# Ledger of designs, part 8: VHH binders against ORC1-type DNA replication protein 2 (cdc6-2)

Target 1, 379 residues: ORC1-type DNA replication protein 2 (cdc6-2), of Methanothermobacter thermautotrophicus (o27636)
Amino acid sequence: MKGDKRRDIRDILLHDETLFRNMNAFDPDYVPENYRYRESQMEALAVCIRPALRNGRPVNAVILGSCATGKTTAIKKIFEMVESTSEGVVCCYINCQLHTTRFGIFSQIYSKIFGHQPPETGVPFSRIYQTIMQHLASEKRALVVALDDINHLFYSKNANKVLYDILRAHEVFEGVRTGVFAVLSDIEFRYALDKNVDSIFIPQEIVFPPYTREEVFNILRDRVRVGFYPGVISDELLERITDHTMDTGDLRYGIDLLRVCGNLAEADASPVIGEEHLERALKSTGPVNLIHTVRTLNENEREFLRILADAGEDMTAGALYELFRESTGSSYSSFNRIIEKLEFLRLIDTRLTGKGVRGNSRILIPRFSREDLRRCPGF

## First folded at step 1 (VHH)

Design d2 (framework vhh_gefurulimab)
Fold by ESMFold2-Fast, scan of step 1:
Structure d2 (fold): chain B 379 residues (1-379), chain A 124 residues (1-124)
Amino acid sequence: as target 1 above (379 residues)
Amino acid sequence: EVQLVESGGGLVKPGGSLRLSCAASGFTFSDYAAAWFRQAPGKEREFVSAIYSGGSTTYADSVKGRFTISRDNAKNSLYLQMNSLRAEDTAVYYCAAGPLDYYGSEWTDSYDYWGQGTLVTVSS
């Protein structure tokens, strides 16, 4: 290196040459045309909706997988395809973390159908519900509702009411055809269904398994192919980004690393992404890494982190388990699996103190600050 | 520029076998789902088999267990191995390519690119 190069801010902003062929390839909401390793899941979703396109009722589905396994992306993609081919099927995606009430859920359905919200005051639920169902019956349209993260509806005690309202509408409104895609992590929601809901739901189970390291590498390589010009990043450097992505358990982290590396290389007027750009990207991610990793966690794993963060100091495993048991009712075996997972994801460290009754006790050390965790959704 | 070219069709006796090939050019074949369709005289085009980039395959009930679809992305080629051929398999066979993730990959409307067809005649 001969001399230190600094670029004017204006030069950075107005740079005509780019390493990016398509920057959109690195957006979190980007839906690739080449959607590998989810072909069977996409086909299963299509099979569930297909009867609705043929004057039949959609097949209900339970969609299972940890966060960031492509569940939301697959649902949005199939819904867009269906609506682009037929106006006879209304596809409504609802995030149950944001909409936890009967009124809130049906207001989203109403808005999807009519293009505006129902009146904010003075309108009873029954009128909104009736308006939706009468429209579907008169226009001979089917309705498919994806309830993403439906466990939030179970926590609010609204899940059975919402499912009943959607699935049993045909009993009051002749000819109405409805289906539900219930999306959840590894929570046993079937045991929380009322008998009058359970008897009619009868879902097809669609599992979104975690991506393997090889699959992650290939998906990231696909994003490089779409998003960068040829030769911008080596396979060796991409292998390292894959290793860091596997450490987080979240594909979105690797995609974001590629975006940050590209921007840093471009700012340096480098024609390629080098080792130095990856090193700087890893240092600059901070809370973004935490946010992506935390999104892959189930509710018990998140509760573990909340308890640890709220303590404001390192905790023994025993002390944390007492609080965790009080809030979740979980077994010590389940608790230990969470420690193993969070340590693997590098959200916590464990150290032995030597203070156990007959051996060493474990201290749990967070790799995040309380303030950083508060920036994560659901904390 | 975009082209799909079928080959391997011909006359075969009942119970015989044929292997059809399709050569793709002018697009990134590995990014596309690929399929075989056939059209018998006086009938509409019907689905035979499809293969996705990940290797997943689907077959029409009429050919299941007798036909095998495969692809070679390095050679930009699609294949259909046809065994235990019957008179009702007589048709012009078309290869097709379309977006990997398009709903209804078993339907003709799902495919953007089509070959010119190759004739398969099963008779004595």
Scores: ipSAE 0.000, ipTM 0.103, lowest interface PAE 20.4, mean pLDDT 80

Design d3 (framework vhh_enristomig)
Fold by ESMFold2-Fast, scan of step 1:
Structure d3 (fold): chain B 379 residues (1-379), chain A 120 residues (1-120)
Amino acid sequence: as target 1 above (379 residues)
Amino acid sequence: EVQLLESGGGEVQPGGSLRLSCAASGFTFSSYYISWYRQAPGKQREWVSTITSGGSTNYAESVKGRFTISRDNAKNTLYLQMSSLRAEDTAVYYCARDWEYSGLDSFDYWGQGTLVTVKP
């Protein structure tokens, strides 16, 4: 405790009072003991995997929900539960934003099974695929693959190839048992599937609806109860953090905001988080979240942001597309999917011109400055 | 199967207020731009207001400052709060899915409509 509240780096580092009971509660990857408001979704996922624990084939699923609705957390939680129960089921979570090719997807499956990357030199896809499937057949193990944000595989035109390779492996490798959890944001999944994939996929649909404001408040309050000592933050300040979280549409923002507030209060030798700590956190948390979000973007999505930032003002979608086409050669369909993705990620807002008839023009409004974007890797 | 169902229409005097609702089912409501349109007798359908998946709103000039569009993603419901109603606001009001995230379905989905009558 400092007598005059003057900051010194050594005093900050050596401060004996902590507001944090458990700092891990504020990690975005933290899996809470009580996963509220997703009980029916967790049950549906368990029902899909259960046959694999009984020497049967897992049931395929299509998992629907917008960004930050708890889809990834639920999948990781059920996979942990399954793997703690049995070695007879391999559960592989793959982020399709990062792994967009057939080779990339199966390299992740290979690494999960064998604990190391496939050999770098001269290994063709067929060898990796055969090694995986022969292992599963010989060891009597089932495979469940979660393809998170499978929209990226559709963008790269690899979705049907990957699904075919996983779901029809039993036709070449007798006794292999596989299933897929395809995670997407309201894509008309069945219209994009080849007939030979659609006929075998036959998924259970599991919907993750958006959290209400009340649910977000309660989730954040649960994190506060685990992560902070009693009395560290008032319900009134937590309501304000909930409002800011709702404005971003991303629960992770609210969780990170709590962490930053706690650190600022601790650095000030304050026993509680006050309004001044929240105001300072709001200024610092935005750039950190921008950097995190931008890391998940592909080259075309990054190019979109560069063009928009370089304009220095709001642009119509048509004007931006002309520049984007010159730069990337991309179709208008691909361009529109980028707009939807960036709006879901809260990097841009869109407005119509207000002409009062069908066919209104869209205006693209950046939620970042060029200066903030320059702080991001690769910009 | 995609469905949109409007409610809340009725008769009101000039200067009055009404709240319209649109219940959506069969798609991930939060991912779409949802709009209100209206059609007066003998006229083409006219755009009234849009709310984006991100919550941004826009309004036709004729209703700006008088109407407020909002959404409840947890309840899959769209709202239109109408105030300072005028005779020219008399129309059947339609809820529409205007923007498709998927790019796989080019068909716009419309509700059956709800009638608003502004009587002297």
Scores: ipSAE 0.000, ipTM 0.087, lowest interface PAE 25.1, mean pLDDT 79

Design d4 (framework vhh_enristomig)
Fold by ESMFold2-Fast, scan of step 1:
Structure d4 (fold): chain B 379 residues (1-379), chain A 125 residues (1-125)
Amino acid sequence: as target 1 above (379 residues)
Amino acid sequence: EVQLLESGGGEVQPGGSLRLSCAASGFTFSSYAISWYRQAPGKQREWVSTIYSGGDTNYAESVKGRFTISRDNAKNTLYLQMSSLRAEDTAVYYCAKDLSPYYDSEGWFTSFDYWGQGTLVTVKP
């Protein structure tokens, strides 16, 4: 427990001992070999892709579930399985939080197919699109595109254009076979498909329900078995990590908490993760959803969050803009685009004060604390 | 099909005056807050002034007392009367339409979607 004192033998030996058998097990991008509690979802995804392996069209899907329900892991796992089975299907995973434009989406598809970025300056979208579709037609390859968190494409007004371009490519490029897995993290989000997209999309719905506490414990225990040597962490301490994970509603928090605990114990030259390491990790580990979302923000958006966090309470839009203008020199138009984006990303909420027309004010309500933001890299 | 067309820019000596106009079409002009913004070379766009649908006005601190914004709803035209011009006022001036009129107790309002082509104002030292 008190294992913060370094061992003399460990310091002397040429081979430093580590608690980590495989650090990759605690990486956000890690795809486990034994993917539990999503067997029916994996089967449904396989059924959607299977026609592409038989010279048919993939079946489109809408993948529904709140954040951290295993949607991304399931998609990456099925794509890896398809790639190991056949070169006749191109599987492209795109994070729409990072790639919000038509050009950006198709540049990712291009890079997946050709192994390099599209040519530098001066190449129009039409040339990139034609190059992709001509390759797929000539090589008789199917394309499956996962648009993860497609809500961001609806926000940028690019969703219908991207879906149209992928799903209707066969109308111009004979023999091209395409499919889309559209991932929606917020089931309350209302989206509208243009009639010409809606008529061809016709998706299978695949639901990813929230994990139960027992399922979360077992998933974390599976990560412990892969990532740590035997005996590094007790089931009792893992139960506590599970409790904290359930409080956040995000499985990635528990996985990151294990990584931080392991690093703290290793720094202390402790052969085990003790209570003291968990206590210290809890003070340094922020919500994974906040950390992930904040990584996608530009400097002005980050400055907005810093000002709001430093206030420690709800602020009016006008009050925050005064401070924001001093720091960035930005226009009120630019400032309001940030409010719209951060509200869409669920980092802030807004409400009116409820006074008459001249008395109405917009109140900005942070969905994070000062401490939560300070735990994010780059803050 | 919203169109905004600025005019009235030109060269002026320090201490001089200019009147900018913005002709609007493709929307119910009287229902929206409309603003002037400016952008100097190598700088970000800076908000200058707003006039709300009800006729209330707001100004950037740098132009208070020197600039006057007004509107003619019958002619679908926005104006900016500029006086006591300084070298620092040299910029391309843009007319902007608010997408979603929202007025708070501090006189601020929400984002713009449509911008005009701009009109250049040069204050020669």
Scores: ipSAE 0.000, ipTM 0.095, lowest interface PAE 24.2, mean pLDDT 78

Design d5 (framework vhh_7d4b_2)
Fold by ESMFold2-Fast, scan of step 1:
Structure d5 (fold): chain B 379 residues (1-379), chain A 123 residues (1-123)
Amino acid sequence: as target 1 above (379 residues)
Amino acid sequence: QVQLVESGGGVVQPGRSLRLSCAASGFTFSSYWMGWYRQAPGKQRELVASISGSGGSTNYADSVKGRFTISRDNSKNTMYLQMNSLKPEDTAVYYCAAQEYDSWGYLDSFDYWGQGTQVTVSS
């Protein structure tokens, strides 16, 4: 009956026996008040921004660390602290997986400064750029831009142009003060910088090392303390979630796993998260970092990963190309560009067979399991 | 009771090296920014070098950059200043200073100061 269905939905919405004290603790964008194990990195970020608060230029930084080492969280936390303290510094966080062009990057900066004004069709890049820089000069505001996962800009050949435009704005717009936080998993991009960018960038290197198992457990326990009521999950079950998180190498997986477990227990009207909820959650949660990266790939790049995953073992480039050619009709040149891109994105590794003698082939090594990839949308 | 005690000062010839030490007590050393200041006769006290609580961030005055190195050992509650290629212009009383870390890492107002140690660079 419609009446029963309507009542059931209302009961779900008004349910007062929630396990969640604060569900925001499990959001991907949550920034904890106590950011443990990253005190030196937070200090280094603060030192880079400090000159901007005193009418000086911010110090540029390269923020290096593998996926899910807290780089994004640290940047968002320091930017929030700056914005709460001073209107004299504009802090703009840009995800370069989503914004890969000069126009896209500067549209994000424009929107941050002026408040959700979309670019009109036919407006030239130079007009948007001039409007941003003239505002910064006239209002005496500094600009700090975090380019998260900047490797996507290097792959698209836009990195040097974007960095040049931000870092050299003061040469055309007197008094403009800018800085860049370049976030990446590998420092090799340093060799891809044009001389005119390299000479002005001169970044401080800030390293985010991998978390230990003990640190991961403690971070997850901190999220449990903020997000759940006391007694909702045992330390024994949290240890198991920590083990699964360590297997993925992605802290976000453990955080999402806790959220899913809580929702499943709540749906069951259980006052606690049990082992059955974890078992069900493990089937529905995928590797968050892999899913996010895979979303940026085109159909040919996705087909490459599907073929590699279905092999279930390391595959030679030649063997994979034969299967790839059958599926896509693509040239070997296009295939090689995909290898370069996926290696750059840390989705695969490459190795020479034998001792690197002539006639040996490249071996393609997936950095994901078949099961992990199949949990991604569209695979 | 917070105490900062400098040591390692002395008289040296130009081009030689000295290592200054600052022993800290009475506070959680790793939670404090540490710095070295110097004051020459008839001059204002100037910042020479500073180091964050973890040692991850360092700053140097232009006049000493490339010649001086600041470091700390949090297990010993001690900060150091390695002074290489000393010049007569480096002659000053050197002061150890400590400031509790804030969210910005500001170093403009140090909370605690040592008594100072004399460094004289002369032939």
Scores: ipSAE 0.000, ipTM 0.092, lowest interface PAE 24.0, mean pLDDT 79

Design d6 (framework vhh_7d4b_2)
Fold by ESMFold2-Fast, scan of step 1:
Structure d6 (fold): chain B 379 residues (1-379), chain A 121 residues (1-121)
Amino acid sequence: as target 1 above (379 residues)
Amino acid sequence: QVQLVESGGGVVQPGRSLRLSCAASGFTFDDYAMGWYRQAPGKQRELVASISWSGGSTNYADSVKGRFTISRDNSKNTMYLQMNSLKPEDTAVYYCATSDWDYLGEPFDYWGQGTQVTVSS
């Protein structure tokens, strides 16, 4: 226990060997036990799922908030709490940046239920879908699916089909109870729904407002308390990390800064994180948003970024397509979809050439440097 | 309005090769697993080969393993069946198939019109 002099000596010895008490506290997937400043949102999510625990249908939700407002953390935490309470509700979290297809989404649901991947070949979608729904009906289990970053499904034009398949399963499979938590940053989501989806969806709207600076500082301090041994980082240095986090608008940036600072201090055999470690971390964590975003890209999308980065300057879409076609064999339609996706993800900007130029060619402007991209895995 | 159009069928001698193509439209091609089925006179329709939405995984009936290769080009919305070392037993109408993307419940399997493959001695 704390205050034991013999334990204090042992803790000092461990601290000299490592600064990390629990490195998982700095993982993007970490779910804290005490989820501060989101109590009303957690309550609203619980109210939506509660009917499923009582043999009723879960209530659908639209979860609204800018990037890194704690939406993903809240969903994962409520899902963990629900599944620890009952086997009668299957809670499936799906990152739509990684799973953009109808097959991909239902393969994740299948894997969550059965513990293994479905046969990807030799079995049509209908059989995977039927297997899922027949299981839910026969075992009298409810299904709640969180579609995180559902904007990616709208980009791929699969959102309405996926929502229709989940929400209207009860019309074919007697007793199936399903619900969807649609997570997005854009309030216009509801107006993009087909009428046959909109009529059945009828979601509760749950808003995640931006964190204040004080809230961000306290959240980061909670991560420090879990992840580092006492005394590893000062509150003064943590305030500086908070300022940089506020500048990005992304809590994940501050959490990653703490992880990098700890690793740098440990490499230096320093018992504490100092000013010099933060200065070095700021130079190395600049592409953190880029790293996370490019990890979700397929090989053709990554190849697009490589070609653009290697040019070292803005390119016309036509010029990039010639190089892209040589390396990928892709059609111009596929290429244009990549431009739209990367612009949506804020990895590139586009500008049209003047109206008098033939074809009104697009200029592709990278929002990253060659050096930034080279720090990403697979580049 | 799923449309599947097969081509490449014909009459060939045993031991020769033939390549079938299936041009797809009316759905998001790269979201769906696809397959080649065949039906010989007086026999039940059978799945010959299938391919995942990404093209990364393939599966074959035991009767065609090592002889047939299924592939797809998502940029062209086209699926192929390369048939090598053809046998008289491979004589059948070959059908391209995929799921009905807009049907709820058990989606219908959309089939093309079929293309005749005849292996004659």
Scores: ipSAE 0.000, ipTM 0.162, lowest interface PAE 17.9, mean pLDDT 79

Design d7 (framework vhh_8ghr_2)
Fold by ESMFold2-Fast, scan of step 1:
Structure d7 (fold): chain B 379 residues (1-379), chain A 126 residues (1-126)
Amino acid sequence: as target 1 above (379 residues)
Amino acid sequence: EVQLVESGGGLVQPGGSLRLSCAASGFTFSSYAYIGWVRRAPGKGEELVARISGSGGSTSYADSVKGRFTISADISKNTAYLQMNSLRVEDTAVYYCARDTGEWYDSSLPYAMDYWGQGTLVTVSS
């Protein structure tokens, strides 16, 4: 509490002092230097990349775990470590929720290598691909591509072609060395690979289990130590934030709660985060995972969710399609693609009405409340 | 009209084997369709146990059956099979053959099924 007393004295006369030592510690994309409870996973990732640092081919990996288990953080951490060690390995992290096409994926790889975007119009894919692979071969550089949430590439029908283009580049461009880290955010999801991809991929499996409550508390406490000055938040209040984080199953929620609490306390000219700031943060902070997922949706997909939420109960696919068709004019084929995508993203569950079910006899079950959806931008 | 007809269920002792068949009509396995086997035991939710691509032979299995069950398809007969070996009492369930239009993606999702068969009962008991 001595740090809080010191702030009170400083703030009174000349200027307000921030509660934040490093606000970046509360960003979803922040990669901590002290990354706990994933030591074996970090070692496994390092073993996969290690051959690339020795003029060999990296080992492919499938990275498995539910949302918010530290998969993305671990990958970004190992990539930073590799790039700080050698220019001979290009590490490219790609979020497949944002980049779903062959052109989009290879444009990200191009930008990582050359520092600028390729022309998106007038240049054929083959030219961009050749430019990348010729560079890697001539410069003796290895390429490691992390395809985070690769489910989106399978949905867009681009996964097998992207994997083929990366993993089999050595067959056309002598000496090129490539590897893929395929990340599956949904542990219930399984992918199907073409024979020509399956035969070369041969991945190491790396599992990220859910964090325990104790581990979540300690991770949030580590973020507090980096992000706030000493004494800003009590362990008792942090325990409560941990309980709310455990209820959501998403570590990012707890990290965002800390950021919001700090901002509210600072706005109140309080030297500490109190109970009142947490209460206000809980009312204003929506479910981070839902907000993030919903932001990736197009207007028709968002309209689907609005109709389902407004029903206030489970709906049959047929009943929802009638309302959806009236508002969007969309085909049943388009509607079914939306069901598949939203089930993929775990925004809905599907249950059959009984054995021998045909076509649109499915029951659609929302995995969100109407109130949670209304907190999302555009709803 | 799409139809899936299952056969091959019955009573078997623990450690025994059964082969389930699923005869399809109204579509061909070469049409980018996935065929899956889903089971439901009394009081439990539905579990996707195995899936195969009709066009390419790509397969996937639930961890509970991996190494014991094998899914296959005979494209010429338009029939899918589930070979079940080393059966356990907990494998007792109604087994459904289901079609998934995997033409939208190359991935397998649990329960992303458009058409279902009537189901066949498998009982593993002494």
Scores: ipSAE 0.000, ipTM 0.099, lowest interface PAE 23.1, mean pLDDT 77

Design d9 (framework vhh_7pa5_2)
Fold by ESMFold2-Fast, scan of step 1:
Structure d9 (fold): chain B 379 residues (1-379), chain A 124 residues (1-124)
Amino acid sequence: as target 1 above (379 residues)
Amino acid sequence: QVQLVESGGGMVQPGGSLRLSCAASGFTFSSYGMSWVRRAPGKGPEWVSTISGSGGSTSYADSVKGRFTISRDNAKNTLYLQMNSLKPEDTALYYCAKDSGYEYWDSLGYFDYWGQGTQVTVSS
């Protein structure tokens, strides 16, 4: 019953009437004037970096929050803002899951400063370190290093060495100004520092709480107000977009849905976004939707999700495999393929712990709520 | 589909040498960094060494630097760890690990896959 209204491509491209007040409001790179629910975190990060712009030392920070709370995005955005303001501050974001060693971390810092990897394979750490610190001292540049998921450095027993090398560089290289943003989900970080690191670190604590459904709705509504003319989308339809956004665990999905809905309505010469535009957007965007994604899963993949949902939030791969094997009889190789697929589909995240290797060393983090999964067919 | 099979472990006297190998299959080997990780009895895992996909960059834990050498043969899809001047504290189960290269919004995985491990025992 849905009519197929064909339009000339030229008419679509040259259409003068628009639903969009500001198309940029729906871009992934758009930074709103007010970071609602993250304004205090952005301000706290800015306060920590501000002294570096005034020939002082950055203030160290511990950034706390569970997965998907906007920590990495906020850090990358403040770093971008600082570097666009001044070349006198080097901001280096390092994922400690990918870079677990002193050499690896300082190679990332080196590459950020100089635009290339260190000159030769097997270059001594002391040479890389000296080159970095001499550059910072001579050019009067400050260094701010974000160590994202620093738990992995504690796990590899490199955390205190890395922190010492960054935070105490001024003791060898006069005038060097450094700071660290340590990102973690585990509160035990405070008790794992050597005394000579603890005495100089003295961080500000910045907490990133999870977004509630109400906060997601309000953020999306703020984007609607900036991006669309009044009356383009109803609150009822926005509630549905919010539900789909909550299913994915990613605010950016909801923002992109709004953009696609607006483009589809414009192509139809509709003055409003209707239910039909949302239905088409959900089919064309290719984003992960919990209900639709779950429908594509086989019975073993569904059983994996049931066990994870029933076990609470986070579960070790080893613990889940024991229950999964009892239910399905599946091999560990089959189980690992399910982890890979579900992670690719953005239904789970995985993290390495300090408790071993393989099953007991990996934590499985659901990107869905238990209640939302139970509302899916077959759960 | 991804498989990592370690070999070359065994028992050696202090000061001895061993060469570990890891045969990789099911992915484009040259496109991913590879690591060696070890676990001693009663202790958590310890990162040992990493090599870039091209083999152009290597890194080592301070405890093994100057004694161990990581290398790879991309034509043979094989990772190696040459261990020299072995000490009793090097006694551990050694794992080959594949870099994930994959990131989510605020969720980051470092190692996708681990091998079965190979036992290295250094004792008199």
Scores: ipSAE 0.000, ipTM 0.113, lowest interface PAE 20.4, mean pLDDT 78

